# VH-VL binders against Cytochrome c oxidase assembly factor 8 (COA8): the designs that were tried, part 29

Target 1, 167 residues: Cytochrome c oxidase assembly factor 8 (COA8), of Homo sapiens (Human) (q96il0)
Amino acid sequence: APERGAERRDTAPSGVSRFCPPRKSCHDWIGPPDKYSNLRPVHFYIPENESPLEQKLRKLRQETQEWNQQFWANQNLTFSKEKEEFIHSRLKTKGLGLRTESGQKATLNAEEMADFYKEFLSKNFQKHMYYNRDWYKRNFAITFFMGKVALERIWNKLKQKQKKRSN

## First folded at step 18 (VH-VL)

Design jj4 (from ji11 with heavy chain R101L)
Fold by ESMFold2, fold request of step 19:
Parts: sequence; structure tokens; C-alpha cells
Structure jj4 (fold): chain C 167 residues (1-167), chain A 124 residues (1-124), chain B 108 residues (1-108)
Amino acid sequence: as target 1 above (167 residues)
Amino acid sequence: QIQLVQSGAEVKKPGASVKVSCKASGYTFTSYGIEWVRQAPGQGLEWMGWISPSEGNTYYAQKLQGRVTMTTDTSTSTAYMELRSLRSDDTAVYYCARDQLYDFHKGYSPFDYWGQGTLVTVSS
Amino acid sequence: QAVLTQPPSVSVSPGQTASITCSGDKLGDKYAYWYQQKPGQSPVLVMYRDSKRPSGIPERFSASNSGNTATLTISGTQAMDEADYYCQAWDSDEDYVVFGGGTKLTVL
């Protein structure tokens, strides 16, 4: 099922995630894309009357966000370093300098860069499969606790009906 | 097993040239790059340049442009570095080193094996 | 033009942890490499790609690279670790390779 981001702002190149957890609080904030992960963090509100179950759900959401931010920050840094190392190594092999005569950063042609992108994706395929598995595990846990919070709220409404009848 | 064996020490006069050899063994010579680095007595490491044995392409440090020539002989698995118009501040130990070229699995591993060094003394 | 700055010397007692820094503009955006050179010998690669350890290098050697600083760390320092240590980075303004000035590690 589709999820809505808080803001419709353009950000750094592809890789921006628009994860928006199911709503149970009304005061969470969505910040700008993180410089390293390219993901928009959620700043979670802690209400004064948060139940133990709501606290557990919030902590699961916080932990999942931290894990996701860390994963993509690490992946983006690795991608950047390997891309530059590949470019520099190929330029060096060709006997070329790092800068063109005009002073611009030298690059490789599109076919060579396509080879890098293809091989980088292939090399990291298993790592991304483990990420997807863990992502689904975490989201299953979150949806499970969202259901438990929903039942808790139904129970509290029934309890308030009982108090009004006893009044 | 992997070895880079360099030619012996040389004593040269200012204005002369020197050609240091570096014979590689224990690996496929044309699959790796050769770098040259020098170290003046009591000083740090200074990169001189690089050569690809398979393609013959070179890239030299800007400080040494016009004075240095690097070549290889793939039939003998030997790299050469020639430094011309020698001056007293060219007195140094000259090293060759192997570079693992970029590999999608391993990445880049520079200077993974070094020769024993060749002392070149420039003195009148 | 890129410059890698290292302290000229570091002294530690046997068994203590030694830290050797290498500073350069945006060094954490590049892979950093470390070499050990004992007196009268050729340099030896001791850390590559920021934090990877070649086979044969003891586990007490570790490294990190973040921001403008790469750090080589030797835990449980031994007398045999006394040597000059050089950092190296790939991306220079005019040359492909830049070395730090070197750090003399002295084990008391």
C-alpha cells in the first residue's frame, strides 16, 4: 500500500525515501533530507499520557528510522567512494589527469560508467536482499503494534462507556 | 612469493641520468600497475609516477614532468624508471611498488608490494 | 592542492594504545591507506580502504576515516611496532597519489 510523505519538496538525487509510519500521534515532525542518507527523518513527539504500548510502538519506529538512516548513509558513502576510486583508477590506467585542460573534473564516458553502475549493483545485491528482509521484519513488527494500539484505544472507549453508565 | 627486485645502488654526477630496473615475479605482470616512489635520506615518501605494463600508459608527478620516463618490458616482466638531468636533491632511495588495478570485487589496493629500494647518490 | 598532515612523532608505553592522525581537506570522502616502514626497510601496507587489514597484519592494528581525519590505531603496542607510519590518499589536485609527511612511533 502507498504511503504519503509529509512534504512535496525536491531533494538530492534519487534514493530519497518517503517513509511515513501509520499515524497514532498528532505531533510528529518530518525534517529535511539527511545529508548522508538522503532520507527525511521523523521527529517523534512524546505525549504526557503515552501508554506503555504506545511507548513500545514509538521506540520501534525510532529504532527502525535510525537503522534505515544508518544503512543508507553507509551505502551512499560507499557508493561515492567506490565511484570516485573507479573513475580515478581508469583515468590513471589511461594515462590521463584528474582534471581537463579547463580545470573541470575529468570523467569517464557513459559506457564505462554504466559498467560501474551495473557491477556495483551486482556486488551489493545480497546486501540489499538482507536489507529488504530486515525492512519487512521491522515493518511487520510496527504494523503488529499499530494493531495492538488500535485495540487498546477501542478498549479505552468501552471503559469510558462503562464509567458513564456507572455515573 | 610476489617479489619486486630492483637494480643495485648507483652513484651519479650532476647532469647525468639514471635508469633503475624493477623485475617482478610471482604474479601476472600485465595485470597490475607499477608505481615509483622515492625517499630522500631522512625524509618522507614522494610519489614519482605510474605505468601500466599492459598498455604502456604513464602518468608522472607534475614536479618531475619532462625529467622522468617510465617503461616496461613485458617479455622479462621488468619495469624501468629513468630520471634525467640529475641534481644533488635527487639523492634518494627509489622504490617500485605494485598496484592492484581497480577490481569490482576487491576495489583498489595501492602499493601492496614494494621493491627493496635502489639508492641513487648524486654527488660530484 | 591536497596536503596530508601527520604529527612528526608519537610516543607510547608498551601495552598502551597509539593513535596516529592524518589530516586533509575532506579526507573522509576518500579511501585512506597506511604504510609502516621500519629502519632500513621498504614500506609495508598495514591498512587499506580506510579500515581493512591485509592478511598478516595483527588485529591490534585498526583504522578509521571520517571528516578531515584518518586515524591509525595500534592497541597493545609492542616494541616491534616502532617505525615510521605514512598515510596516503588517492585524490590530489595535481597528482594521483599524496603521502602524509610521516609519523615516527616510539615505544618507550
Scores: ipSAE 0.526, ipTM 0.799, lowest interface PAE 1.7, mean pLDDT 84
Fold by ESMFold2, fold request of step 19:
Parts: structure tokens; C-alpha cells; sequence
Structure jj4 (fold): chain C 167 residues (1-167), chain A 124 residues (1-124), chain B 108 residues (1-108)
């Protein structure tokens, strides 16, 4: 979708992109990573004269972002909890303590941890397959509506051009 | 039907030792861990330690280190907990419990079946 | 030396929803477990891995765990639900297991 007017999105250093959005921004902007999902949220601009198609596109993008943030927040929390449960269970089975003699949190060696990583991925394979399918479906729908909005804007420009020729 | 049947109540003097038995039935004894928990009269649950019948490994609660020994006899499917140098604050109901060893699909299910409890009274 | 804090008692009317809390530092970052103990009986596991229910536990039992607080919820509370309830989690120190102090649920 082409930008409105002659103004472009800022090209300033990454410091500007990390700030909170202005209350009256005319552009979408990307916030810092969410602590739970590790995804960067998009804060959507809502124009005063938003068309029904533009509203549908924005709501679809918002819905998709919420869905994506929720999926990864849940997945990351589950991964962390199951990882700790696995470590604690294996240390317990070995008769070892939760902390090293230096007081640091005990863990398993890389080969032992590889068992967890492999099994976690295998256990969640179907869930990630459905996530990928739904991700493609949502992104193709978003792309479709982006095209419809672009055509709507072209049509409105053509009507304005015809009106000025008649006057 | 899964059952854990514990030995009967005991009365001990301070300084003595007690050994509580826990006989398992209805499942493969070596496929699950055995945990021990005690409960003083009118008080909450206190974890004592864990033993693996298949591996023989144990891990004891820090405050009981040096006073507790946990063993198993796989031929009789029986777990034992011995507490030495008894004192009055060791008066409690002692429970054994089974725990499901970690499984990537089922997870870890601690204390899924409990014995009936063994009252140990320590008095002079 | 992790501490799981529970209210000492909770009272509800029959048919009402009971809510029993268990508070601990970053408890929502680990799995929580719940046990029911009726007078003179052994404890029984009623919830595991935060929100999963063992076979044979009524559907009116549910649980959640987030932030510093795990919550056991009993909907449609019945007189037979009167018991002490204990939460349990992994101890971050040396002992692997920590129990909460227990909550006496009274259905009146």
C-alpha cells in the first residue's frame, strides 16, 4: 500500500524506533519485544476517515498479531517450565542437588539437554504444523485485503481526476 | 489396583531409631520412584526425601541429612525409611508416596498414590 | 528455603465457588500441584502441572498459575469437598519439593 502524501516513514537511527508511539502518529510503528512472546508488536494507526475495507484490513492485522503473540508467549512459557521440570527430575533421579557446590543453579550437560530439546520438538511437531498452516492462511488473507485497499485507493484517485476535468 | 501399605504405628523414646516400611502392589515397583513425607500433629506436609528403586539413588531433605536412610527391596516391592536419633519434634504421621518418573508426554506426576500413613510417637 | 503461602482457611456456601490461593516468588515460572487431605486420611492429588486434572477428580476442580500465584478453584462446592488443601512446587533451593502451609476449606 503506497504512503499517503509526500511524507515517508522515518529513517532515523534505531533509537527512534524503540520509543513509545506518539498519540497522534499517522503511521504504524514497531514497539520493543514483548517480554513473554519475544515478538515486536505493531501499533496500528487508525485514520479518521477509514473505509470499511481499510477497517477490515486493520482488524485482520490486529487479530493476527494477537494470535501470534499469544502462541509464542504460551510456547515460550511451556518450554521454560518443561525444561526446568526435566532438569529437576533428572538431577533428582541421579541423587544430585539443585545447586552446584559454588551455589550456582545446577544443570545437565549438553548431551543430556539434547534429549530434552529433541523430545520437546517432537512432542510439539503437530502444534507447529498447525501454527504454520494458520500463519500462511492469515498472511495470505492480509495480502489479499492489502490488494483490495490498494485498488480502492487507485479508484478514488481516478474519480478525483475525473471530477477535476469536469470542473 | 495400586496400593501402598505401610507398617503399623510405633512409640519410641528420644535417641532411638524407627524404620517404616511401605509395600507396593498393583504396579511395576522399579518403574516409579518412592517419596517420603511427614506431617506433625496439626501441621502441614513436610518432604523428607526420595529413592529410586531401579537405580538405588536417594536424595534427602537438607534438614534431615545424616539422620535418614531410605532403602528398597525389589524382591518384596517394599521401600523403607529409617530415621535415627529421634527427638520429640519427630512425632508425626509418616507417608510413603509413589511418583511417576518423568515422561515427555505425561510429564512428572509427584505423589500420585499415597500410603495410609504410619504414626510415630516420640516421648519419654 | 522457598516459601509457599496459603490462607489458613476459606469458607464458602454449598454450591458457591471456592478459591484457594498459593503464593510464592515467581511461582508462575514453575509447575504447581494441589493435594486434598480429608480428616484422618492421606492426601490425594487433585491437580498437577498447573491445571491438569488426574483421572477420577471431578470436573468442578480447576486450577491456574501465573505471576506469583497459583489458584485452585472448586465450582459448585459440596460438603464432601471440606478438606485441607496443599499446594506444592519444586523448591529452588536444595530440597526439590516444597509444600504450602495448607488451607482448610469449610463448606457451611
Amino acid sequence: as target 1 above (167 residues)
Amino acid sequence: QIQLVQSGAEVKKPGASVKVSCKASGYTFTSYGIEWVRQAPGQGLEWMGWISPSEGNTYYAQKLQGRVTMTTDTSTSTAYMELRSLRSDDTAVYYCARDQLYDFHKGYSPFDYWGQGTLVTVSS
Amino acid sequence: QAVLTQPPSVSVSPGQTASITCSGDKLGDKYAYWYQQKPGQSPVLVMYRDSKRPSGIPERFSASNSGNTATLTISGTQAMDEADYYCQAWDSDEDYVVFGGGTKLTVL
Scores: ipSAE 0.488, ipTM 0.773, lowest interface PAE 1.9, mean pLDDT 83
Fold by OpenDDE, look of step 18:
Structure jj4 (fold): chain C 167 residues (1-167), chain A 124 residues (1-124), chain B 108 residues (1-108)
Amino acid sequence: as target 1 above (167 residues)
Amino acid sequence: QIQLVQSGAEVKKPGASVKVSCKASGYTFTSYGIEWVRQAPGQGLEWMGWISPSEGNTYYAQKLQGRVTMTTDTSTSTAYMELRSLRSDDTAVYYCARDQLYDFHKGYSPFDYWGQGTLVTVSS
Amino acid sequence: QAVLTQPPSVSVSPGQTASITCSGDKLGDKYAYWYQQKPGQSPVLVMYRDSKRPSGIPERFSASNSGNTATLTISGTQAMDEADYYCQAWDSDEDYVVFGGGTKLTVL
């Protein structure tokens, strides 16, 4: 079995948006887009009487969120670096400066950029396929646990109603 | 084997010009760029500019604009760097280096091979 | 002009790990390259695109980029690793290429 060289994931600093929800909030909060992943983080509410199933669901959601944040942060960083290198190399090859006469950042034409996007997507196709597969697996698991939690909540409400009728 | 061989050391007076050559071998000369970098004694590396042998396109460091000219001779696989109006602060070892063209699959590896360097001394 | 800042010197004992940093504005958004230069010799590319190692470079050489800082790491440093090390990146403002000031690695 060829030892899959552990690509040391350049851990983009998880700059978890320091969005602090209000202390008295009983709801999940959506933060602003993360600067690296461009994904909006969710701050999950923790009930005082969180059931074991609710806790498991929350943890699974948190882990999935972190996984998504890391994936897209790294992907966006890689994209940005490759794009910049491509632009610079192409401008250089053309004998063009990094800035236009008006002082604006020099850009490539739409056709050249289309080639870059095509090649970048092609190169990362397998990575995206694996991501999508894992994304569906994770979301399926989350949905399954959401269903279990919903059933548990219904059952608990029914028990409480029965106890109130018996007193 | 890939090799860049530069011309010998030069001694010049202030105000003079120097032309350094860099002969490439072991690869297709027109498939790669040539970079020029200089290093003053006891100092760091300073980028000077770049030339594409295939297109003849050049880009020079702003600091050297108007004083530097880079050329290539594809028939001899030789790159040239001319620096004019020499000053004492132009005293340095001058290097040529091979620059890879951007490749979507292989990536980009600039300065993968270097010449041995050419000492240019500017003295009164 | 983009400036890449390196420590002027780093000292390490044989067999220990040496770390050389290179910091620059927006360096986190760019690929970093590393060169080794021994006294009286030409520079040699030792790392490209942050963490890629050219053929012929020992596995003890590694590099990473975190934020606006690139780091060259030499594990199990040997006497032969004593050299000047330069980081390099693309300049987005003025020139295409910028070098760091260089770091002298001394193996004590």
Scores: ipSAE 0.768, ipTM 0.918, lowest interface PAE 0.7, mean pLDDT 91
Fold by ESMFold2, fold request of step 19:
Structure jj4 (fold): chain C 167 residues (1-167), chain A 124 residues (1-124), chain B 108 residues (1-108)
Amino acid sequence: as target 1 above (167 residues)
Amino acid sequence: QIQLVQSGAEVKKPGASVKVSCKASGYTFTSYGIEWVRQAPGQGLEWMGWISPSEGNTYYAQKLQGRVTMTTDTSTSTAYMELRSLRSDDTAVYYCARDQLYDFHKGYSPFDYWGQGTLVTVSS
Amino acid sequence: QAVLTQPPSVSVSPGQTASITCSGDKLGDKYAYWYQQKPGQSPVLVMYRDSKRPSGIPERFSASNSGNTATLTISGTQAMDEADYYCQAWDSDEDYVVFGGGTKLTVL
């Protein structure tokens, strides 16, 4: 059962927000969107009798989540910084100020901004291709280990039932 | 190679004007911006403004608005900064510096090359 | 408003790592730049776009920028690194450029 936890990053240097699920939970929790990546983190339940294979699956899922959040946090920050750099450079070339007469942050028109968006996507195209490849590799591995855990649990149940009926 | 060579030191009285020159060489003058920065004795750097040699557009620091004029002469690859109504607290070393204009691959690199500086002393 | 704060001085022993900080509100959302100025000389760009090093700058110079703080790091500090160091960022108000107050690095 979900319980509101505050997302806060007062002293943490990491790019991933911290979240703590309720103490009595027996389920994975989906937290609020991370400030930097905009992805919702999963807080994984650790059963008391977790098998080595179950532990490996959980760690693989945790590592994949961290990898994914780091990628998008970096991309979002780079996009924001390069967008501002482009805007400032163009405003400067035009001899214009950083603020409009109303005090709002100055921007470029839609045609000028379209040039930035197009070039940013083009420049990052190959990086996104490699991200997609790695995303599929990681998710196929996770699915493979989920299957192994399921078989382990079935085999343990069958082994237990065989022992009971033989007696 | 890339050089920004500034005019020599000047001594001025309060109320006068000064015009510092900055001659660029080793690159295409109109492809880069020129920034002006000053540094009072024993103090830090203070941005004054900049000019686009290709278009003649300027933007001045708020503190200096109305007292400063920046111009260029593209035929001689020279930038000029004129500061009017001088006061004793305008005593400083005045620098010109080159701005690499925005490029999607190189990015933006402000103040990548600096002139040698021009000492302007304002005293009665 | 867009104020970049640097410590007035930093002292290190030769061969040690020097760290010079530059603090500003949400500075990690902007690109930061670093300049070295030796006595009697004009400034020299030593880091740009947070962490990139221009050609001709020794590899022992590095930098980072996150949160409210940009940091210039000099590993294996040498006597010739003794200089004033300035950070710089875009001002989001009326002036395009803001410089930090400068940090005097002393190698003892």
Scores: ipSAE 0.502, ipTM 0.784, lowest interface PAE 1.9, mean pLDDT 84

Design jj4 (from ji11 with heavy chain R101L)
Fold by OpenDDE, fold request of step 19:
Structure jj4 (fold): chain C 167 residues (1-167), chain A 124 residues (1-124), chain B 108 residues (1-108)
Amino acid sequence: as target 1 above (167 residues)
Amino acid sequence: QIQLVQSGAEVKKPGASVKVSCKASGYTFTSYGIEWVRQAPGQGLEWMGWISPSEGNTYYAQKLQGRVTMTTDTSTSTAYMELRSLRSDDTAVYYCARDQLYDFHKGYSPFDYWGQGTLVTVSS
Amino acid sequence: QAVLTQPPSVSVSPGQTASITCSGDKLGDKYAYWYQQKPGQSPVLVMYRDSKRPSGIPERFSASNSGNTATLTISGTQAMDEADYYCQAWDSDEDYVVFGGGTKLTVL
């Protein structure tokens, strides 16, 4: 079986938003959109008495977020590169310059761009299908663990109330 | 085998014109573009322009606009580059290269084959 | 006009890894190409679309493009790899094609 040469995916630099939530905050924070993925990162709060189940949920959310960030950063970069190459190639083929007489960036018409989008989506269709599948799996797992954490919290509150009544 | 064979070396006076030929073989001439690049002695590569043999469309580097003309003869699979009003700073090796057309499926590989180069010397 | 900046020279010992950089504004948002030129010869395409290798190019050649810098890497550099290397990208402003200034790789 010919070893499929691992396409070294040029990983877009993880521009983790430098947004730092306030140190005294007990809540999750949403950062500004990442410049590559255009996704808003969530800064997850870490409680002082984090349970093993809460920690597992947090890690799963973090991993899923990182996975999403990487996917969209790479997709957006690939899209931008292919789009630029397409535009340049088409303009060149037409004998047109990169700038109009008014000095504006030359663009293709809506029909030509529609063709690009169609072909790009077609080419990446399987990739998007796999992404969607994995997205649902990850979110299902997260939701499941959210339910477990909720039950754990309820149980802990009930135990505390019983102990206060016995003293 | 894909080959681009260029015309021989030229010596020209300032103000003269030079026409370099590039004969393509081993592929469908009209399915690819032809690029022209020059290299002054001891200097880097400078893009000059592009021609589509199928459509006859051209685009020239801004620096050379008005002085350069690119043409093709599809019957002989030959591309031509004419440079007019030659100056001493036009002394260079001139290259033709094959340019792939953008294809969503095949990918794009510009300048995948080069001619051997043509030395043009502009001297008084 | 977009400018691609390369170091004028890089030296490497045989068997070592050579790295040649090409820097340009928003170069990471474009595809980068690399050419090898030996003395008295025509340029040869060695890398296309950042990291793709043409047929006939040795596996020791690799490339990447991130941020504003494209990098050509030659692992296990050999004496035959001594050449000038040029990066190339699409121009965003005036011309369709821009070349870097070239890097002379010397194998010592």
Scores: ipSAE 0.796, ipTM 0.930, lowest interface PAE 0.6, mean pLDDT 91
Fold by OpenDDE, fold request of step 19:
Structure jj4 (fold): chain C 167 residues (1-167), chain A 124 residues (1-124), chain B 108 residues (1-108)
Amino acid sequence: as target 1 above (167 residues)
Amino acid sequence: QIQLVQSGAEVKKPGASVKVSCKASGYTFTSYGIEWVRQAPGQGLEWMGWISPSEGNTYYAQKLQGRVTMTTDTSTSTAYMELRSLRSDDTAVYYCARDQLYDFHKGYSPFDYWGQGTLVTVSS
Amino acid sequence: QAVLTQPPSVSVSPGQTASITCSGDKLGDKYAYWYQQKPGQSPVLVMYRDSKRPSGIPERFSASNSGNTATLTISGTQAMDEADYYCQAWDSDEDYVVFGGGTKLTVL
């Protein structure tokens, strides 16, 4: 088995937006978009009487969120770097400067950029396929645990109603 | 084997011009760019400019605009860098280097091969 | 013009890990390149696109680029690694290429 050289993926610094939800909130909060991933993080509420099943669901959601944040942060960084290098190389090849006569950053035309996007997507197609696969797996698991938690809550409500009728 | 072979050392007077040659071998000359970099004695690397042998396009460092001219001869696979109006501060080792054209599939590797350098001394 | 800042010198004992930094504004948003230059020799590309190693470069050479700092790491540093090291990136403003000031690595 060829030792897959661990490409030390330069992990984008997880600048998890330190959005702190209000301490008294009983709801999940959505933070601002992360600088690197452009995904809005969800701050999950932790109930005082969190069941083991609810905790497991919350952890799974958190892990999935972190996984998504890391994936897109890295992907966006890679995209930005490659895009910049492409633009610079193409401008250089044309003998053009990095700035226009007006002092604006020189850009490529829409066709050239379309080619870049096409090639970038093509190059990263397998990576995206694996991401999608894993995304579905994770979300399926989350959905499954959501169902279990829902059932648990129903059951607990029924037990409480029975106890109130017996007293 | 890929090689860039530069011309020999030059001694010039202030105000003179120098033309350094860089002969490329071991690869398709027109498929790559040529970069020029200089290094003053005991100093760092300074980028001078770039030429595309295939298209003849050039881009020069702003500091050298008007004084530098880069050319290529595709028949001999040779790049040339001419620096005019030489000053004492132009005393440096001048390097040519191969620049890879951007390839979506192949990682971009600028300056992957270098010439041996050409010492240009500007003295009164 | 973008400025890449390197320490002027780094010293390391044989077998130890050397780290050479290159700092620049938003350098982590660009690809960084590294060159080795031995005395009286031409520069040699040792790292490209932050962390990619050219053929023929020893595995003890690695690099990273994050935030505003690129780092060249030489594990198990050998006497033959004594050289000047230059970082390079794309210039955002005027010129296409900018080099760092260079770092002299001394193996003591």
Scores: ipSAE 0.802, ipTM 0.933, lowest interface PAE 0.6, mean pLDDT 91

